# Designs tried in a protein design chat: VH-VL binders against Prefoldin subunit 5 (PFD5). Part 29

Target 1, 151 residues: Prefoldin subunit 5 (PFD5), of Arabidopsis thaliana (Mouse-ear cress) (p57742)
Amino acid sequence: MASSSSRGEMEKMGIDQLKALKEQADLEVNLLQDSLNNIRTATVRLDAAAAALNDLSLRPQGKKMLVPLTASLYVPGTLDEADKVLVDIGTGYFIEKTMDDGKDYCQRKINLLKSNFDQLFEVAAKKKSVADEAGMVLQAKVKQLTAATTS
Short names: E, the ipSAE of ESMFold2; O, the ipSAE of OpenDDE; V2, 0.75 times the mean of E and O plus 0.25 times the DockQ between their complexes.

## First folded at step 16 (VH-VL; framework fv_clesrovimab)

Design r2 (from q2 with heavy chain D105L; at its last look DockQ between E and O 0.72; V2 from the best seeds 0.70)
Fold by OpenDDE, look of step 16:
Structure r2 (fold): chain C 151 residues (1-151), chain A 125 residues (1-125), chain B 107 residues (1-107)
Amino acid sequence: as target 1 above (151 residues)
Amino acid sequence: EVQLVESGGGLVRPGRSLRLSCTVSGFTFGDYTMSWVRQAPGKGLEWISFIRSKAYGYITEYAASVKGRFTISRDDSKNIAYLQMNSLKTEDTAVYYCARDRDELIYWEDYFDLWGQGTTVTVSS
Amino acid sequence: DIQMTQSPSSLSASVGDRVTITCRTSQGISSALAWYQQKPGKAPKLLIFEASILESGVPSRFSGSGSGTVFTLTISSLQPEDFAAYYCQQFNSYPYTFGQGTRLEIK
């Protein structure tokens, strides 16, 4: 479970407990940040797909186009059936959809990722706050300890 | 072998509490969203709660019918999902299923590809 | 909340029959629909997800179609083991909801 200790509770903790809390919170923040980045990456991919579908839908059959084999390698081609597309639904599976259904699918996924990102961002922010607070309290306690040893 | 096993069901009076457990084996539990779905006697299926994986901050959601009374949680170290049920009502009587959400992690699409056998909860005065 | 309405609520059919079950949603859900089969005393079993994708291990006589607000589950040739309850479920938005179910009985 995620740490949700208030500042008051943190002030009652020992230095070792605070260190552990901060470290755990930092780890969780990093994990959440990675997840957020993954969502961003996926969003960019889907945006590009949606844009591509939109462009493709405006092209008639037989239209000449450059087909990407890689990010930097293209070959000349022609658009065959423009009313059907293969959509990657994840897990390495592709399904055939109409152009409109394909667009709708992409949009649904994009909206979903946006919602997911917003929710996760909020969680990450809260976790970051816990980490920061734990850090502050830890620093204060360490300072107090050092002052006491020098007096 | 993949397996979900529910436990903790029983007969209780209204207002009492129960805690259900779902023990998982055969897959990486920590990577998946887990859900609880219940089915009242002779009725249909009702989703009641889910909990996301650690990677997604253990985000939880509840159906309106159980919100404020039920709490979903998980222990990834033990491969167990829990459903703490407080303030139980007669209408909570059902078979409770633990289910695994499909492995589309970034999308959080909650349909269920694996189910336990269910555990029966009966709330009666 | 998205309301799910299945039709019919029950139907009788014979082995070999073609059977179609319909699921309607109160709002558009794109293809965010799953179908489940449930036999008496057993847990539900996933048949189809994303409206039309057959789950691994499910017989090819099962198929799903539809998008938006109307979806169908079709069994091309009913087998004895197919007599069960069937449920649709949307996963487009929280809270996730199921249809009321369709009971498929032997005629």
Scores: ipSAE 0.806, ipTM 0.910, lowest interface PAE 0.5, mean pLDDT 92
Fold by ESMFold2, look of step 16:
Structure r2 (fold): chain C 151 residues (1-151), chain A 125 residues (1-125), chain B 107 residues (1-107)
Amino acid sequence: as target 1 above (151 residues)
Amino acid sequence: EVQLVESGGGLVRPGRSLRLSCTVSGFTFGDYTMSWVRQAPGKGLEWISFIRSKAYGYITEYAASVKGRFTISRDDSKNIAYLQMNSLKTEDTAVYYCARDRDELIYWEDYFDLWGQGTTVTVSS
Amino acid sequence: DIQMTQSPSSLSASVGDRVTITCRTSQGISSALAWYQQKPGKAPKLLIFEASILESGVPSRFSGSGSGTVFTLTISSLQPEDFAAYYCQQFNSYPYTFGQGTRLEIK
């Protein structure tokens, strides 16, 4: 178990070593949490794209609608070919797909993002446990030091 | 100039070890997943291993053929990826390529948009 | 593991010919397919990703199509520099696998 082994090693460390361990672990946890939030943001964007594709597939040919060009820019348009869309793949490229293929693309990416979230969440949880344990050991050593200097 | 340069290949006996290095320049190495891909003489390509970026936990994976014998690592401060190859076998004889995975979009899509020229590993008795 | 089978395994053609190479997968991979070119003694070079998108700097005579389990690489007018090996690769799921390759030679 990582916590049992880490605890014993941490108990032997000096206060400066524990502070450095805690600081590094906190930095890594913060970085991983930012990455997890980025995955959530990308998932929200893909969910919105999937919803837009579903809405397009339900609309009659020729009906006016807003066609997204960027996250913040839309133009009015009509569907002359209702079974084709352009899909933004995030690299400055757009590819033509049928609406069904576009929905499949979005679902594949959503599934990948959810799987990647699970993997990264597990890594972040382990690093957070290390940070929390270092903090507890550090606090205990500080209390021992202050008690000794009081008497 | 964007470059991946592999080194550390050579001729070794079975059971020995080698460490390959992949030195990177011309892009932000720390943002990318890095992979090793090998090609036995006259044969096709085989993916061996990847290591994710620091932001994505340095997660590693290995092909079954090398798991337990090979270890991938990276030093982001030096822009170097490593492949430690232990207990080498004759079937490990190949050109070893370092490759950059296309993953700056956080999707972790592992196709390889940049390759080094390779380093040759020959395992022969 | 997702098995990748290319056909033909080798092909002779002349400059100017239209060439088609097929990659079949053992299960559906949506559009998660890449194509690589490898010249003798050289590293592979990415040509196409996501089944149909040309990598920057790749000539427009190359094109890709397909989804699911059948994919095609087409060279519309073969040039002398196109004689090489071609590989498909799936990136749908770990472990990533390559086709066995197609060798394109001068007739």
Scores: ipSAE 0.587, ipTM 0.792, lowest interface PAE 1.3, mean pLDDT 84
ESMFold2 (binder alone), look of step 16: mean pLDDT 91; pTM 0.927

Design r3 (from q2 with heavy chain I106F, light chain S31D; at its last look DockQ between E and O 0.73; V2 from the best seeds 0.69)
Fold by OpenDDE, look of step 16:
Structure r3 (fold): chain C 151 residues (1-151), chain A 125 residues (1-125), chain B 107 residues (1-107)
Amino acid sequence: as target 1 above (151 residues)
Amino acid sequence: EVQLVESGGGLVRPGRSLRLSCTVSGFTFGDYTMSWVRQAPGKGLEWISFIRSKAYGYITEYAASVKGRFTISRDDSKNIAYLQMNSLKTEDTAVYYCARDRDEDFYWEDYFDLWGQGTTVTVSS
Amino acid sequence: DIQMTQSPSSLSASVGDRVTITCRTSQGISDALAWYQQKPGKAPKLLIFEASILESGVPSRFSGSGSGTVFTLTISSLQPEDFAAYYCQQFNSYPYTFGQGTRLEIK
């Protein structure tokens, strides 16, 4: 379970507890941020795929095109059956779909990632708030102890 | 090798509480979304809750029929998912299945590729 | 909520028969559909996901098709071990919902 201590509860914590809370919250924030970044990256890939499918669907059979082998290497090719596509389902396996089904698949995945991103972003924001509050309370307590020691 | 084992079911009166456990082995529990699905006697399947992995902030969702009464949680260190059931009703009588969501990288597709054998919960006065 | 309607609710067939079960949804779900098999006293077993992808280990006589609001599970040649209940499930949106089930019985 993610820590959801309120500021009032944090003020009752000792310095060591606050340090631990902040550290844990920071770790969780970083983890969530990584997940968000991964979702973003996946979204970009899917957007590119969707765009490619759209472009492909507008091309007639036999049309000359450049086929990418890598991000920077292309070879001349010819479009064969334009009504079917092979879709990578993420496990290294490909399934055959109609062009329309392929488009729908990409769109479904894109929408799903968007929804996931939004949900996760909210969770990350809340966790960051906890980390920040813990940090503030920690600083205040340390300052108070230092002042008491020097007086 | 892969196994999901539910426990904690039993006979209780309405208004009482039960906590179900799902112990997992054979895969990296912490990486997967876990769900609970129930089946009333002679009836179909009903999804009731899921909890995402730590990487996805342990996000939870509930069916309307159990929201506010049931709480899903997990202990990744123990490879256990839980379902805390409060304020039980007669209509909660069912076999409760723990299931693993396929959850392919970031998509959170919640269909269920692994199931336990279920634990029976009977709520009767 | 997305309503799932299976047809028929029950079906009697013989070994070797071609069997078709239909699942209809109250709204479009693209290909976000799964099929399960459940035998008496046992947990459900995943057969098909994303409407048409066969789960690993499932016999090739099982197949799924459809997109949008109409989906079909087909058993090309029914085997003795195929007599069971079958459920469709959408995973397009919360709450996830199942069809009411189709009971496949021996004629």
Scores: ipSAE 0.800, ipTM 0.907, lowest interface PAE 0.5, mean pLDDT 93
Fold by ESMFold2, look of step 16:
Structure r3 (fold): chain C 151 residues (1-151), chain A 125 residues (1-125), chain B 107 residues (1-107)
Amino acid sequence: as target 1 above (151 residues)
Amino acid sequence: EVQLVESGGGLVRPGRSLRLSCTVSGFTFGDYTMSWVRQAPGKGLEWISFIRSKAYGYITEYAASVKGRFTISRDDSKNIAYLQMNSLKTEDTAVYYCARDRDEDFYWEDYFDLWGQGTTVTVSS
Amino acid sequence: DIQMTQSPSSLSASVGDRVTITCRTSQGISDALAWYQQKPGKAPKLLIFEASILESGVPSRFSGSGSGTVFTLTISSLQPEDFAAYYCQQFNSYPYTFGQGTRLEIK
């Protein structure tokens, strides 16, 4: 809604109403920040997976590599299948995809996460503005009441 | 018992308003995106609107055919989703389904794994 | 908007037949496709999501395949309860859109 109109409505509220509004808005901002953090973490993980998938697709089958046996000890190994990957679809169940289908899957999900982040960020910013405005109006009313009490 | 029960349909004249309700039981309503999907007589399915969960900011979207006239909302304390339909037109005549979107925590992939039985809205002069 | 075109729009088949329904999209949607079954007077029921994954409780005679712009729903051996309308739906981007439907009738 318009900020100027909202401030006028807040100034009509009692102190208890403003406290409740401020507390609810703060709680919602915290919840939205948690959601944004989860999206950020998922995006980082998918970006890393997409990069690894792209790197694997450039290697021929049978390319030699060092396979870690322990943190300090490596043995020779080879890449067994260069054009297939397993995709976790939840509940520990995996399906096989071609390398290209895996790349498309990752890119689709990355695009969704970035769009979702942007939308949610705007909502969180608006809710934060409401919380800040309620806090300022509340502070002013408390200060007015305190001044009247000391007179 | 997991259920979605729509109510509030009826016969109205063009230009009037109706409010549909979707009452939910048997799952944690507040965790899910909810959608409305309609089906005109003898026609296919048309997605109308969704509303995201509280954790996803209650974000809403609307099909172009209803944007500006319909408003989706929810009351998580009552387990009810609403569709306020204003300025109804004869082409809004349909069965209206409430549906649960199956989305992941941070992926908003909206396909519908649970549907109500629908409520009929008829807009006629 | 992503247009969804199903073919055929209707077909007749006998119990035990193998049938295939095709859904074509106006642009690539990767694997973001679902299939629904709808019986007369009933709500749709989810059969398949992500093009090929069966929803819990759906019989294994149903299968889905495809990626990109062409998708198929296959019923390997029709049962009497399978005579219904079938719809595809893309969930790649809103507005989410459905195919026009395929009516499967008893021959």
Scores: ipSAE 0.540, ipTM 0.770, lowest interface PAE 1.7, mean pLDDT 84
ESMFold2 (binder alone), look of step 16: mean pLDDT 91; pTM 0.933

Design r4 (from q2 with heavy chain D103G, light chain N92L; at its last read DockQ between E and O 0.85; V2 from the best seeds 0.78)
Fold by ESMFold2, look of step 16:
Structure r4 (fold): chain C 151 residues (1-151), chain A 125 residues (1-125), chain B 107 residues (1-107)
Amino acid sequence: as target 1 above (151 residues)
Amino acid sequence: EVQLVESGGGLVRPGRSLRLSCTVSGFTFGDYTMSWVRQAPGKGLEWISFIRSKAYGYITEYAASVKGRFTISRDDSKNIAYLQMNSLKTEDTAVYYCARDRGEDIYWEDYFDLWGQGTTVTVSS
Amino acid sequence: DIQMTQSPSSLSASVGDRVTITCRTSQGISSALAWYQQKPGKAPKLLIFEASILESGVPSRFSGSGSGTVFTLTISSLQPEDFAAYYCQQFLSYPYTFGQGTRLEIK
């Protein structure tokens, strides 16, 4: 973990040290927020994929359905094998799975993303707190210096 | 070209400390989670710690056997991962490998696609 | 902790044989399973991840299968360079655990 400097430790720092601490913490917070956004986006996409797999598994083989060709054009079609899917595992590889195994795969990935989000959110919150405290102490020191030199 | 080189192993007495280094070349070190895995003489593999990348907050975890005694860290500017081993015990005797951990993406799935050749740590009185 | 048990602990086979190694887990891990090869005095090498996907550069005679709690590594035609120890590893959750290993000896 990064340093968890206390408020008391920050108040002993010089202005230049506090500026450096604040800048570093702000950069790290921004990076962590980008990572959190990526995780959230991926979770939404996997939830949608899991829902689609569930809908697909409820349709029997050979049942006629409308197959989208575009957003506004559909053609009649049939599901060739309702119990099998190809799963993109990343890096360009695909694995054939039963529908149940495909749902399980999606749920495992969703569970990972949610757990990872929670862990990273906690870290980001702590880093943001450090950045905010550094900013407050810095502003107080600047105000004190300005007041001391102004009549 | 791509490699991990461990160093810092040796013979030490119980209760003492040792710091291992893992020097990385040939890939973007800062993007990857790094792990330490050890292997006692003639025995199997034991994962002991990882450290996530900067993008994932440098989050760390430890196996129960070393938690509180070992500290993993990294210096992305030097492409080095470290394992600080304190309060060493005889059961810590092993070859210590650093490994590139595939937990570098949003899923954090920790399997190891690149390994160093290891450094030997012997803890005996 | 998720316990990983390999069987057999050791085996001997001839060049050209088909060999199988089984990894059993104490709880379901979906397909979050990797296989490693370790030659004597060398570092482990990743063979398979996600239970069945070959790592780049791994010979096609290696294959993996299974999900849940039982997984199999198969070498379809054993070669002399396949003399090694083999380990399974779960990557579902920490602490990440390995099987105790299977030592493969060439007769």
Scores: ipSAE 0.704, ipTM 0.864, lowest interface PAE 0.9, mean pLDDT 86
Fold by OpenDDE, last read:
Structure r4 (fold): chain C 151 residues (1-151), chain A 125 residues (1-125), chain B 107 residues (1-107)
Amino acid sequence: as target 1 above (151 residues)
Amino acid sequence: EVQLVESGGGLVRPGRSLRLSCTVSGFTFGDYTMSWVRQAPGKGLEWISFIRSKAYGYITEYAASVKGRFTISRDDSKNIAYLQMNSLKTEDTAVYYCARDRGEDIYWEDYFDLWGQGTTVTVSS
Amino acid sequence: DIQMTQSPSSLSASVGDRVTITCRTSQGISSALAWYQQKPGKAPKLLIFEASILESGVPSRFSGSGSGTVFTLTISSLQPEDFAAYYCQQFLSYPYTFGQGTRLEIK
């Protein structure tokens, strides 16, 4: 929520300044919303990965399974050494990890995304508050001008 | 060519202020978190501050040793990161490096793949 | 804060030697660990990130291993240009902290 000090400063601004402030705040809110959506998407992906690792860890070596090549294409395969997994680190590299290290990695990333989301959400909320307040002050000023012109 | 160039260092008395600049070229500055790391003479490395990209709301953080005295900022239109240092102390004497955090990573894991040459700040009475 | 402790603080070695530097953390950091090399009068250079991944352009004689609270930087065959200071850094949480450094000197 915008501070009373922020409101006071806005009331001293001209119509053009308030328009610019609101526009900028709206742009920032939209950008932050996009980032929040990206975090959500990544979270879903990592949750799925964590679940997959958990499932895999419960399967014995030599177990027959379907291996996905795409979201819609599967081929029969056999689980080899299940204690080793390749993890996409997100920097263009894949590294081999033990099952436990893989799970730990996923959990670390999930925790980071959760924390990042919460922090970013607060920032977005504050920006939204600024945009809304600027809009309110702008409307009030416009109404005052209209009333003065009509009289 | 990718390059980070620090400037603004110098000799100042305790209690004074100094503003450091980090000019960046060779990559999309606005997409990256930027950090400042300092190194006192003959000592190790100390992270002191970062500022996130616009996409992440320019979130800033500071080490306890500089919090309340230092302010990190950036001008994406000029490809410059700044460190405003107020109320300087003798223990702030160090080489100050600006560094690029690894990519626009949604995980906000800050290790540093690019470093400037550093600028020296000396605080002495 | 996460405390980082390197061992040894200094060591002397000869060209061709196998060198190992250890970094210990006060709490588990998964694999959120980076290694840097710093030569006198120069900025640090990233060697390894995510505990074991070599940064582009870093010679293969460098390797990193470990997870949790114990990490190791290894130089398989020391070269003349490898004599420098080395630092580990955790990037799990801020404040991001560095080890006190290890000085690798020529014997």
Scores: ipSAE 0.835, ipTM 0.927, lowest interface PAE 0.5, mean pLDDT 93
ESMFold2 (binder alone), look of step 16: mean pLDDT 92; pTM 0.940
OpenDDE, look of step 16: ipSAE 0.830; ipTM 0.926
ESMFold2, look of step 17: ipSAE 0.697; ipTM 0.857
ESMFold2 (binder alone), look of step 17: mean pLDDT 92; pTM 0.940
OpenDDE, look of step 17: ipSAE 0.829; ipTM 0.925
ESMFold2, look of step 18: ipSAE 0.669; ipTM 0.843
ESMFold2 (binder alone), look of step 18: mean pLDDT 93; pTM 0.947
OpenDDE, look of step 18: ipSAE 0.814; ipTM 0.918
ESMFold2, fold request of step 20: ipSAE 0.646, 0.679, 0.675; ipTM 0.832, 0.847, 0.847
ESMFold2 (binder alone), fold request of step 20: mean pLDDT 92, 93, 92; pTM 0.946, 0.946, 0.941
OpenDDE, fold request of step 20: ipSAE 0.830, 0.831, 0.829; ipTM 0.927, 0.927, 0.927
ESMFold2, last read: ipSAE 0.675, 0.676, 0.671; ipTM 0.845, 0.850, 0.838
ESMFold2 (binder alone), last read: mean pLDDT 93, 93, 90; pTM 0.947, 0.948, 0.926
OpenDDE, last read: ipSAE 0.832, 0.830; ipTM 0.927, 0.928

Design r5 (from q2 with light chain G28R; at its last look DockQ between E and O 0.73; V2 from the best seeds 0.73)
Fold by ESMFold2, look of step 16:
Structure r5 (fold): chain C 151 residues (1-151), chain A 125 residues (1-125), chain B 107 residues (1-107)
Amino acid sequence: as target 1 above (151 residues)
Amino acid sequence: EVQLVESGGGLVRPGRSLRLSCTVSGFTFGDYTMSWVRQAPGKGLEWISFIRSKAYGYITEYAASVKGRFTISRDDSKNIAYLQMNSLKTEDTAVYYCARDRDEDIYWEDYFDLWGQGTTVTVSS
Amino acid sequence: DIQMTQSPSSLSASVGDRVTITCRTSQRISSALAWYQQKPGKAPKLLIFEASILESGVPSRFSGSGSGTVFTLTISSLQPEDFAAYYCQQFNSYPYTFGQGTRLEIK
């Protein structure tokens, strides 16, 4: 329905106007796709962090582990306190949270990213539809021009 | 100097329209979500609307009290945010602040680290 | 909508006093809470975000704590310039809502 209304307005436009519309819409779609990719990447990382917190909360305190000193050198160690985590709030800010508060923080951020992705995906899809319609109308007008000059 | 300057307030009768402007300087305006927050005389703060940056599709939201009557917009080339206020009611009487969202990233958490001095809108019969 | 309720709505205190303002939320908001100071006739100023992190340039006598549904702002030694209204705000979800405010008056 919105496509039909937009298509009618596009068919009134000249070829130069359609080319400009198509180019601008493509540029905006690319920008929005980059933003969507950033959201998806962050969601994957937070899902992994949430899984790691879950695994850590299931382990007994004092369990021996290999603790990295360097990329290739490990030493034996133990979990000192399994119910506390440091949370990176951003730009050098870290705060200590209980395990439950850390899980809540991760869940809050994951929920935000999923909601933001859905909103932005809808916007990007509408812009992509505009770009595709402009391309189709442009192609049709060029074909009509070619047919009108051919006999 | 980093600043936000609101303008366009005034005294109007109910049912009329008014457009507020927020002129921005001293930071990259196009990277930030911008909001309008109002404060009725002797009352607390009420968030009204935001508009996201271009990278986030210029997505807008409105408080229920103004949805359908107010329209937020921005002109990134001029560093100006706007609030078009239609069908004004006496309940819209307030000081209107524009505010910058501190955290323009993928989380879209809006708390406001920079505020203008406000512009007064009085709607009375 | 998430309702924000501050207590007390008003208080009087002397320079040097320790004061505490409470903000209660109608739903859990994790730590997505900010505190603002507003002096008479002026715009609000951000004091604290993420419930407990001080904004740059805010005096260390201000502190915030809490998570979930109950949050506090504390001023450890009240100064004359702290005479103002204080507002909490949730940024967990829109519509972003503010508490009704707490007026801090100097005796």
Scores: ipSAE 0.649, ipTM 0.829, lowest interface PAE 1.2, mean pLDDT 85
Fold by OpenDDE, look of step 16:
Structure r5 (fold): chain C 151 residues (1-151), chain A 125 residues (1-125), chain B 107 residues (1-107)
Amino acid sequence: as target 1 above (151 residues)
Amino acid sequence: EVQLVESGGGLVRPGRSLRLSCTVSGFTFGDYTMSWVRQAPGKGLEWISFIRSKAYGYITEYAASVKGRFTISRDDSKNIAYLQMNSLKTEDTAVYYCARDRDEDIYWEDYFDLWGQGTTVTVSS
Amino acid sequence: DIQMTQSPSSLSASVGDRVTITCRTSQRISSALAWYQQKPGKAPKLLIFEASILESGVPSRFSGSGSGTVFTLTISSLQPEDFAAYYCQQFNSYPYTFGQGTRLEIK
């Protein structure tokens, strides 16, 4: 159950309850932020893949090229079947696609990640708002108790 | 030993409420999106709702046919997904299946690789 | 909503036959399509996902193809246990939708 309380409800909570609420909300925010970062990272990879496919589609078979083994290591190679690509669909599976289908797949995934990011961002924002409000109410209550104790 | 077990089905009158449960075992429930799919007698399959994992904020979606009346939820500590059905109609009569969405995490592509046996809901006056 | 149209709605075939079921979508869905088998009184079983990838444990006589708006499920050599209902499903966008189903009966 997601921690969602209105300001009015928070004002009725005790200090310990507010601390717990804020802590839980903060944890959830952090979790959602991690997910957002994962989506962002995946998007970057897919963008690069899409760009690579676009570039590759313009190359004829037999074209000499540098093949990346890592981000910083390249070996010379030649383009073989220019109209076919192996696509990693996740889950450890690779499927053969035409160049056009490969491009289409990448674009679908990119669009999906964008949509997912936007949805999750809204959820994260709302959760952050709850955390912030809980923090504010908590501070106010602590201040009041301190003042009462010193008077 | 993966298993999904639906419960809570029964006979109810129109306008009444019913809550279905889907108890899961054999995999990390909290990591997966869970869906409900129903099938009216002699008819095809209809997706009606899903709920994302905690990592994705428990985001929910509903088919138009049930939106505003049905509520999907989950208790990860108990490995249970729920479907609260309010304001039931005769057209809600169906076998209700709990299904696990294939885990593609960040992609949220919802096709269903695991299904329960289903629980029957009959709405009749 | 994306409309899914399967054809035929029913067909009769014999053991050993090659069977093809078609699923058409009202809009392009790339390869975001799954196929299910359902036997009477049982839950659906995933056969194929991403239009052409065979689910683990599914016999190789099943295959899927297509992209965009036209997809096909093929059973190369029909076996007795293959007589069932078959459904396509798109997972490109909400709401997720299924085809009407194809009932494969023994001739």
Scores: ipSAE 0.808, ipTM 0.909, lowest interface PAE 0.5, mean pLDDT 93
ESMFold2 (binder alone), look of step 16: mean pLDDT 90; pTM 0.927

